# VH-VL binders against Putative bifunctional riboflavin kinase/FMN adenylyltransferase (ribF), part 13

Target 1, 179 residues: Putative bifunctional riboflavin kinase/FMN adenylyltransferase (ribF), of Geobacillus thermodenitrificans (a4it50)
Amino acid sequence: MKVHEANQGLTLPGSVVAIGAFDGVHQGHQAVLRQAVERSRQLGVESVAYTIDPPPRCRFQGSRMLTTLQEKLDRFAVLGLNHAVVAHFDERYAARRVDAFIRELTALNPREVIVGQDFRFGRNREGDVALLRRHFPVRIVQTVCCADGQRISSTRIRELIERGEWEQSTVLLGWPLSS

## First folded at step 21 (VH-VL)

Design d6 (from z3 with heavy chain L101F)
Fold by OpenDDE, fold request of step 23:
Structure d6 (fold): chain C 179 residues (1-179), chain A 117 residues (1-117), chain B 107 residues (1-107)
Amino acid sequence: as target 1 above (179 residues)
Amino acid sequence: QVQLQQWGAGLLKPSETLSLTCAVYGGSISYYYWSWIRQPPGKGLEWIGYIWHSGTTDYNPSLKSRVTISVDTSKNQFSLKLNSVTAADTAVYYCARDWGFYAFDYWGQGSLVTVSS
Amino acid sequence: DIQMTQSPTSLSASVGDRVTITCRASQGIRSWLAWYQQKPEKAPKSLIYKASSLQSGVPSRFSGSGSGTDFTLTISSLQPEDFATYYCLQYDETPWTFGQGTRLEIK
């Protein structure tokens, strides 16, 4: 897997792009990423994981980061992604216009963009799937739930870890717990 | 096709507030940025600021303290207010559609605002 | 702020001439450079976007090139209606900034 910094000139003739913070690369994230890999193979293009680091909640709310960037990238590679694009998430990035993000994605020539439910982007999260679909074909991956019917989320995994629920957190994560 | 039509007062005294409105025809104001640009007589162009259809704004630092851009989606309009005007604010003011690929692709006809005592 | 410097400030040319206007950015703006034409008492008209993409309805005699910091607007064969003032605009980073303009006059 090739790793790229956002806006550093990566251009592709075609791609399938999965977008998300992907903190922990938990089972819900894996569904999105696996879909991207699968679709990229079907379409005969390369798959891209577009991610941000650190995750917004970590940057602005001080939440525990589930995985380091390197761990995240390693997991992307395991999942079969051809490319990872990493955007440094800070106040400047958070203040970006929605069209700036769309411009950035355009360079990847997305044949399809894969996102999770409730995906938002741009300043104040003003960009939504409806806006994205004006520019790219967008596939929304259904939310992945655990055995008890609850949504698998980074937030829940953090909570489990904080409570010492190691086995449950590992199950939801889908990977061994990182240090 | 999208068309922008402007109106507002053209003659002001110092310290007054400039107020201009731009109406969008032939398309929705939604899902676009909308900017104001001004041009003093015989001079170049200066970007004033933009507004997203939901109300998020950003202004040129040179004017930020005096500028307010607002949007009325129900009327498909957006407006510019510039407080405490001086002679230096004398210019033709333009509204424009602002989008990342095209920059300013549609423009209003311009409004001359003259500030004189 | 990103400063845009156009060259020349003014030039005289004749119908049929090849005209070149340059714009330099104080920092890299990738390809987010636009060119505008403005005639007296009229709003600017978009000519080129993304450095080299021709705006819809603009004659093919207009072309844009460049990336990074140096950009060029070319009119391959000047027509009578092309005498106007031209501006470059960077829209890579706010605040958006224009070049000072190039006045193209009849020789």
Scores: ipSAE 0.907, ipTM 0.946, lowest interface PAE 0.5, mean pLDDT 96
Fold by ESMFold2, fold request of step 23:
Structure d6 (fold): chain C 179 residues (1-179), chain A 117 residues (1-117), chain B 107 residues (1-107)
Amino acid sequence: as target 1 above (179 residues)
Amino acid sequence: QVQLQQWGAGLLKPSETLSLTCAVYGGSISYYYWSWIRQPPGKGLEWIGYIWHSGTTDYNPSLKSRVTISVDTSKNQFSLKLNSVTAADTAVYYCARDWGFYAFDYWGQGSLVTVSS
Amino acid sequence: DIQMTQSPTSLSASVGDRVTITCRASQGIRSWLAWYQQKPEKAPKSLIYKASSLQSGVPSRFSGSGSGTDFTLTISSLQPEDFATYYCLQYDETPWTFGQGTRLEIK
């Protein structure tokens, strides 16, 4: 897997791009990332995970990351991604115009962009899926739930870890708790 | 093809408020940025600011304290107000479509605003 | 703010001449530079975007090149309609800034 900084200007002749913070690369994230790998194979192009570091909640709200950046990248590699593009998430990145993000994606020539249902980008979260669809084919991956119907999320996994519920947290995460 | 028409030009006295409106034809105002640019007679071009259809703006620091740009998506229009004008604000004012690939690709016809001395 | 400096400020040339206008940014702007042509009493007209991409309907005698801080507009064989003022614009970071302009006059 090749790792790139978002500001390096990676250009590809074609791609499938999955976008997200992917903190922990939990089972819900894996559904998105596996779809990117599968679709890239079907379309004969390379798969890209576009991710941000640190995750927004960690940067602005002090939440602890479930993985270091390197651990997240290692998990992308296990899932079979060809590329990871890492954007440094800070106040300047969060304040960018929506077309700054679209510029970065356009260089990857995406045949398909895969995002979660609540995906937002750009200043004041003014970039949405409708805008993205004006520029690229977009697939939305729905929220993944566990057997009891609750959403799989980084917040839920952190709560389980704090309570010492190791078996359940490992099931939701899909990776060992220490790596 | 997109076309921009602007109006509201005139002769102003010092301390008055400049007010211009730009209407967009042949396309939607949504999902683009929209900018105002000015050019004093015989001088170069100065970007004033832009607006997104949500109302989010960014302004040139040189004018920020006096400038308001607004948008009315239902009318497919956006507007410029510049408070407390002086003779230095005499210029031709342009509206333009603003996008991160094509820059300013469509321009209004221009409005001369003269501020008496 | 990113300052854009054009060179020369003015020049005289004859029909058929090859002309080069340079624009330099005070910091890197990657390739987010546009060129505009403006004739008296008219709005600016887009010529080049993203440093080197020719705008629709612009004659192929116009070309742009450069990246980073140094950019060039070239007119390969001047025509009578090309005598105008030319501006560069950086659109990498706000505030968007124009060069001071280059007046291209008949010799």
Scores: ipSAE 0.785, ipTM 0.894, lowest interface PAE 0.8, mean pLDDT 91
Fold by OpenDDE, look of step 22:
Structure d6 (fold): chain C 179 residues (1-179), chain A 117 residues (1-117), chain B 107 residues (1-107)
Amino acid sequence: as target 1 above (179 residues)
Amino acid sequence: QVQLQQWGAGLLKPSETLSLTCAVYGGSISYYYWSWIRQPPGKGLEWIGYIWHSGTTDYNPSLKSRVTISVDTSKNQFSLKLNSVTAADTAVYYCARDWGFYAFDYWGQGSLVTVSS
Amino acid sequence: DIQMTQSPTSLSASVGDRVTITCRASQGIRSWLAWYQQKPEKAPKSLIYKASSLQSGVPSRFSGSGSGTDFTLTISSLQPEDFATYYCLQYDETPWTFGQGTRLEIK
């Protein structure tokens, strides 16, 4: 897997792009990423994971980061992604216009963009899936739930870890935590 | 076809507030940025600021302290206010659609604002 | 702020001439450079976006090139209606900034 920094000139003739913070690369994230890989193979294009580091919640709300960037990238590679684009999440990135993000994605020539149901982007989270669909074919991956019917989320995993529920958190992650 | 039309007062005295409005026709104001640009007589162009349809703004630092851009989605309009005008603010003011690849692709007809005692 | 230096400030040419206008950015702006044409008492008209893409309806005699810091607008064969003032614009980073303009007049 090739790793790129956001807005560093990566251009592709075609791609399938999965977008998200992907903190923890838990089972819900894996579903999105696996779909990107599968679709890319079906379409004969390369797969891209566009991710943000650190996760916004960690950067601005002090939440525990579930995985380091390297751990995240390693997991992307295991899932078969051809490319990872890493956006460094800071005040400058958070202040970006929505069309700046659209411009960035356009360079990847997305045949399909895959996001979660609540995906937002750009300054003040002003960009939504509806905006994205004006420019790209967008696939929304359905939320992955655990055995008890609850949604698998980074937030929930953080809570479990804070409570010392290591076994349960590992199940939701789908990977053992290395840190 | 998107069309922008502007209106507002053209003659002001120093210290007054400039007020201009731009109406968007042939398309929705939603999901675009909208900018104001001005041009003093015989001079070049200066970007003033932009607004997102939800109200988020960014202004040129040279004018930030005096500029307010607002949007009325119900009327498909956005407006410019410039406080404490001086003769240096005499210019033709343009509204424009501001977006991604195209930058300013649609322009209003321009509004001459003259500041004079 | 990114400074845009446009050259020449003024240019005299004849119909049929090949005309070149240049714009230099104080820092790299990738390809986010636009060219505008403005005639007296009219709003600027978009000619080129993303450094080299022709705006819809713009004659093919207009072309843009360049990336990074150096950009060029070319009119391959000047027509009578092309006499006007031309501006470059960077829209890579706010504040958006224009070149000072190039006045193209009849020789």
Scores: ipSAE 0.894, ipTM 0.944, lowest interface PAE 0.6, mean pLDDT 95
Fold by OpenDDE, look of step 21:
Structure d6 (fold): chain C 179 residues (1-179), chain A 117 residues (1-117), chain B 107 residues (1-107)
Amino acid sequence: as target 1 above (179 residues)
Amino acid sequence: QVQLQQWGAGLLKPSETLSLTCAVYGGSISYYYWSWIRQPPGKGLEWIGYIWHSGTTDYNPSLKSRVTISVDTSKNQFSLKLNSVTAADTAVYYCARDWGFYAFDYWGQGSLVTVSS
Amino acid sequence: DIQMTQSPTSLSASVGDRVTITCRASQGIRSWLAWYQQKPEKAPKSLIYKASSLQSGVPSRFSGSGSGTDFTLTISSLQPEDFATYYCLQYDETPWTFGQGTRLEIK
């Protein structure tokens, strides 16, 4: 897998792009990423994982980071992604206009963009799936739930870890805990 | 086809507030940025600021303290206010559609604002 | 802020001439450079976007090239209606900034 810095000139003739913070690369994230890989193979194009580091809530809310960048990239590679684009999340990135993000994605010539149902982007999270669909074919991956019917989320995993529930955390992550 | 038409007072005295409005025809104001640009007589162009259809704004630092851009989605319009004008604010003011790929692709006809004592 | 230095400030040419205008950015702006044509008492007209993409309806005699910091607008064969003032614009980073303009006059 090739790793790229965001907005540094990566261009592709065609791609399937999965977008998200993907903190922890838990089972919900894996569903998005696996679909990107599968769709890219079906369409005969390369797959891209566009991710943000550190995760926004970690950068600005002090939340526990579930996965280091290197761990995240390693897991992307295991899932079969051809490219990872990493955006350094700071005040400058957070202040970007929604069309700046659209410009960046356009360079990847997405045949399909895959996101979670609550995906937002750009300054003040003003960009949504509706905006994205004005420019790209967008596929929304359905929420992945655990055995008890609850949504798998990074937030829930953090809470479990904080309570010392390591077994449950590992199950939701789908990977061993590294720390 | 998108068209922009603008209007507002053209003659001001120092310390007054400039007020211009731009109406969008042939398309929705939604899902675009909208900018104001000005051009002093015989001089170049200066970007003033932009607004997103939901109301988020950003201004040129040179004018930030005096500028307010607003949007009325129900009227498909956006407006410019510039406080405490001086002779240096004498210019033709343009509204424009602002989008990342095309930059300013549609322009209003311009409004001459003259500040004179 | 990113400064845009445009050259020349003015030039004289004849119908049929090849004309070149240059714009230099104080820092890299990738390809987010636009060119505008402005005639007296008129709003600027978009010619080129993304450094080299021709705006819809613009004659093919206009072309843009460059990346990074150095950009060029070329008119391959000047027509009578092309005498005007031309501006470059960087829209990579706010505040958006224009070159000071190039006045193209008839010789």
Scores: ipSAE 0.891, ipTM 0.942, lowest interface PAE 0.6, mean pLDDT 95

## First folded at step 22 (VH-VL; from b1 with light chain L94I)

Design e2
Fold by ESMFold2, fold request of step 23:
Structure e2 (fold): chain C 179 residues (1-179), chain A 117 residues (1-117), chain B 107 residues (1-107)
Amino acid sequence: as target 1 above (179 residues)
Amino acid sequence: QVQLQQWGAGLLKPSETLSLTCAVYGGSISYYYWSWIRQPPGKGLEWIGYIWHSGTTDYNPSLKSRVTISVDTSKNQFSLKLNSVTAADTAVYYCARDWGLYAFDYWGQGSLVTVSS
Amino acid sequence: DIQMTQSPTSLSASVGDRVTITCRASQGIRSWLAWYQQKPEKAPKSLIYKASSLQSGVPSRFSGSGSGTDFTLTISSLQPEDFATYYCLQYDEIPWTFGQGTRLEIK
């Protein structure tokens, strides 16, 4: 897997791009990322995880990161991604015009862009899925739930870790926790 | 093809407010930035500011204290107001479509605004 | 603010000549530079975007090159309709700024 910074650019002749913070690369994220890898193979193009570091929730709200950046990247590699593009998330990145993000994606020549239903980007969160669809084919991934019907989320996993519920947090995360 | 048509008063006295409107035909105002640019007679071009269809703006610092750009998506129009004009504000004013991939690709026909001395 | 300096300020040339116009940015703007042509009493017309991409409908005798701080517009063989004023624009960082212009006149 090759790792790139968003500001230095990566140009590809074609791609499938999954976008997200992917904090922890939990089982819900893994489902998305595996779909990106499979779709890229079907289309004969390369798979890209476009990820934001630190996750916006951790930057703005002080939430605990589930992984370091390197741990997240290692997990992407295990899942079979060809590339990771890492955007440094700060106030300057959050204040960009929406077309700054469109410029970065355009360089990847996406055959498909995979995002969550509520994905937003750019200044005042003015970028949305409808804008992305004007420029790229977009697939929205649906919520992944565990067997008991609860949503798998980084928030839930952080709560379990804070309470010391290691076994359940490992089940939702899908990766071993450090001892 | 997308076309921009602009109108507004062309002769002002000092201290008045410049007001121009730009209508977009052959395309939607949504999902682009829309800019105003001006050109004093015999001089170069100066970007004034832009607006996104949500109403979010950014302005040239040289004019920021006096300028307001607004949008009416239901009319497919956007407007420029420049307060407290002086003779230095005499220029041809242009509206333009503004996008980070293509820069200003469509322009209005231009409106000469003259501020008496 | 990023200052854009064009050279020359004006230039005389004959039909058939090869003409180059340069534009220098006061800091790196990557490739986010556009070129415009403006004829008297007309709005500017887009020629080149992203330093080297030709706008649709623009004749192939126009080309752009450069990145970073130094950019060039080339007209490979001047035609009578090419006598105009040419402007560069940086659109990398707000405020968007234009060069001063280059007036291309018939010799």
Scores: ipSAE 0.778, ipTM 0.892, lowest interface PAE 0.8, mean pLDDT 90
Fold by OpenDDE, look of step 22:
Structure e2 (fold): chain C 179 residues (1-179), chain A 117 residues (1-117), chain B 107 residues (1-107)
Amino acid sequence: as target 1 above (179 residues)
Amino acid sequence: QVQLQQWGAGLLKPSETLSLTCAVYGGSISYYYWSWIRQPPGKGLEWIGYIWHSGTTDYNPSLKSRVTISVDTSKNQFSLKLNSVTAADTAVYYCARDWGLYAFDYWGQGSLVTVSS
Amino acid sequence: DIQMTQSPTSLSASVGDRVTITCRASQGIRSWLAWYQQKPEKAPKSLIYKASSLQSGVPSRFSGSGSGTDFTLTISSLQPEDFATYYCLQYDEIPWTFGQGTRLEIK
């Protein structure tokens, strides 16, 4: 897998792009990423994971980071992604216009963009799936739930870890944390 | 085909407030940025600021303290106010659609605003 | 702010001539450079976006090139309707900034 910095000139003739913070690369994230890989193979294009680091919640709310960037990238590679684009999430990035993100994605010539149901982007989270769909074919991956019917989320995993419930957190992650 | 039409007072005295409005036709104001640009007579172009359809703005630092851009989605319009005008604010003011890939792709016809005592 | 410097400030040419206008940015702007044509008493008209992409409806005699800090607008064969003032615009970083303009006059 090739790793790129955001806005550093990566251009592709075609791609399938999965977008998200992907903190923890838990089962829900894996579903998104696996679909990106699968679709890219079906379409004969390369797969891209566009990710943000650190996660916004960690940067602004002080939440626990579930995975380091390297751990995240290692998981992307295991899942078969051809490219990872990493955006450094800071005040500058958070202040970017929505069209700055759109034109960044345009360079990847997305055949499909795969995101979660509540995906937002750009300054004040003003960009939504509806905006993306004005420019790209967008696929929304259905929420992955655990056995009890609850949504698998980074927030829930953080809570489990904070409570010392390592077995449950590992189940939701789908892989053991290295730290 | 998107078309911008603008209007507002053309003659002002020093210290007054410039007020211009731009209406968007042939398309929705939603999901685009909208900018104001001005051009003093015989001079170049200066970007004033932009607004997102939800109201988020950013202004040129050179004018930030005096500029307010607003949007009315119900009327498909956005407006410019510039406070405490001086002769240096005499210019043709343009509204334009502002989008990251194309920059300013559609322009209003321009409004001459003259500030004189 | 990013400063945009155009050259020349003014240029005289004849119909059929090849004309080149340059624009230099004070810092790298990648390819986020646009070119505009403005005629007297009219709003600017978009010619080129993203340094080299021709705007819809613009004649093919217009072309743009460059990346980073140095950009060029070329008119391969000047037509009578091309006499106007041309501006470059960087839209990589706020505030957006224009070049000072190049006035293209008939010789």
Scores: ipSAE 0.888, ipTM 0.938, lowest interface PAE 0.6, mean pLDDT 95
Fold by OpenDDE, fold request of step 23:
Structure e2 (fold): chain C 179 residues (1-179), chain A 117 residues (1-117), chain B 107 residues (1-107)
Amino acid sequence: as target 1 above (179 residues)
Amino acid sequence: QVQLQQWGAGLLKPSETLSLTCAVYGGSISYYYWSWIRQPPGKGLEWIGYIWHSGTTDYNPSLKSRVTISVDTSKNQFSLKLNSVTAADTAVYYCARDWGLYAFDYWGQGSLVTVSS
Amino acid sequence: DIQMTQSPTSLSASVGDRVTITCRASQGIRSWLAWYQQKPEKAPKSLIYKASSLQSGVPSRFSGSGSGTDFTLTISSLQPEDFATYYCLQYDEIPWTFGQGTRLEIK
């Protein structure tokens, strides 16, 4: 897998792009990423994981990061992504207009963009899937739930870890717990 | 086809507030940014600021302290207010559709605002 | 702020001439450069976006090139309706900034 910094010149003739913070690369994230890989193969284009680091909640709320950037990238590679684009998430990035993100994606020539159900982007999270669909074909991956019917989320995993629920955390992550 | 139509007062005295409105036709205001640009007589163009339909704005630092851009989604309009005008604010003011892929692709007809004592 | 410097400030040309206008940015703006044409008492008209993409409805005699800091607008064969003032615009970083303009006059 090739790793790129956002807006550093990566251009592709076509791609399938999965977008998200992907903190922990948990089972819900894997569904999005696996879908991107699958669709990229079906369409005969390369797959891209567009991610931000650190995750917004870590940057602004001081939440515990579930996965280091390197661990995240390693997991992307395991999942079969051809490219990872990493955007440094800070106040400047968070202040970007929605069209700044959209035009950034244009360089990847997305044949399809894969996102989760709660995907938002741009300043004040003003960009949504409806806006994105005005510019790219967008596929929304259904929420992945755990055995008890609850949505698998980074927040939930953090809570479990903080409570010492190691086994359950590992199950939701789909990977061994990070050091 | 998107069209922008402007209106507002064209003659002001120093210290007054400039007020212009731009109406968008042929499309929803909700999918693009909307900017104001001005051009003093015989001079170049200066970007003033933009607004998103939610009310999110950003302004040129040169005018930030005096500028307010607002939006009325129910009317498909956005407006410009510039406080404490001086002769230096005499210009033709344009509204424009603002999108990162195309920059300013649709423009209003312009509004001449003259500030004189 | 990013400063945009156009060259020349003015030029005279004849119908049929090949005309070139340049724009230099004070820092790299990648390809986020647009060109506008403005006629007297009219609003600017978009010609080129993303440095080299021709705006819809614009004649093919107009073309844009460049990336980074140096950009060029070319009119391959000047027509009578092309005499106007031209502006470049960077829209890579807020605040958006225009070049000072190039006045294209009849020789």
Scores: ipSAE 0.908, ipTM 0.947, lowest interface PAE 0.5, mean pLDDT 96
Fold by ESMFold2, fold request of step 23:
Structure e2 (fold): chain C 179 residues (1-179), chain A 117 residues (1-117), chain B 107 residues (1-107)
Amino acid sequence: as target 1 above (179 residues)
Amino acid sequence: QVQLQQWGAGLLKPSETLSLTCAVYGGSISYYYWSWIRQPPGKGLEWIGYIWHSGTTDYNPSLKSRVTISVDTSKNQFSLKLNSVTAADTAVYYCARDWGLYAFDYWGQGSLVTVSS
Amino acid sequence: DIQMTQSPTSLSASVGDRVTITCRASQGIRSWLAWYQQKPEKAPKSLIYKASSLQSGVPSRFSGSGSGTDFTLTISSLQPEDFATYYCLQYDEIPWTFGQGTRLEIK
């Protein structure tokens, strides 16, 4: 797996791009990432995980990251991604026009862009799936829920860890806890 | 094809407010930025500012204190107001579609605004 | 603000000539550079975006090149209708800024 900084201008002749913060690479994230790997093989192109570091909730709200960046990248590699593109997330990045992100994706020449149901991007979260679909084919991977109907999310996993609910947190995460 | 038509008063006195409107035909105003650009007679082009269909704006720092750009998505229109004009604001004003891949690819016909001295 | 400097300020050339206009940015703008043609009393017309991509409907005699700070517009075989002023635009960082223009006059 090759790792790139977003500002280095990676270009590809074709790709399938999965996008997200992917904090923890929990089972919901794995659904998105596995779909990217499967689709890239079907289409004969390379798979890309486009991710940000640190995750927005960690940057803005002080939430603890579920993984270090390296742990996240290692999990991408285990899942079979060909590339990871890492964007540094700060207030400047969060204030960018939506088309700054569209520029970066366009260079990857995506045959498909794969996102979770709640994906937003750009200044004031003004970028949405409808905007992406104007430029790229977009596949939405549905939110994965546990047996009690609650969605699997990094926030829920952090809450379980904070309460000492280690067994349920590892079930939702799908990996051993990092610390 | 997308076409931009613009209108507004062309003759102003000092201290008045310049007001122009741009209508978008052959396409939706949504999902693009929309900019205003001006060109004093015989001079070069100056970007004034842009608006996103949600109402989010950004302005050239040289004009920021006096400029307001607004959008009405229901009319497929956006507008420019420039307060407290002087003779230095005499220019042809253009509206344009603004996108980070293509720059300004569609332009209005231009509106000459003259501010008397 | 990123300053854009065009060279030459003006030039004269004959039909059939190869013409080159340059544009220099005061800092790197990657490839986010566009070229415009403007005829008297008309709106600018888009020629080139992203330094080298030809806009739809623009004749193939127009081409653009460059990245970083130095950019070039080339007209490979000048035609009578190419009399105009040409502007570069950087659209990498706000405020978007234009070059001062290059007036091309056909002898």
Scores: ipSAE 0.762, ipTM 0.880, lowest interface PAE 0.8, mean pLDDT 91

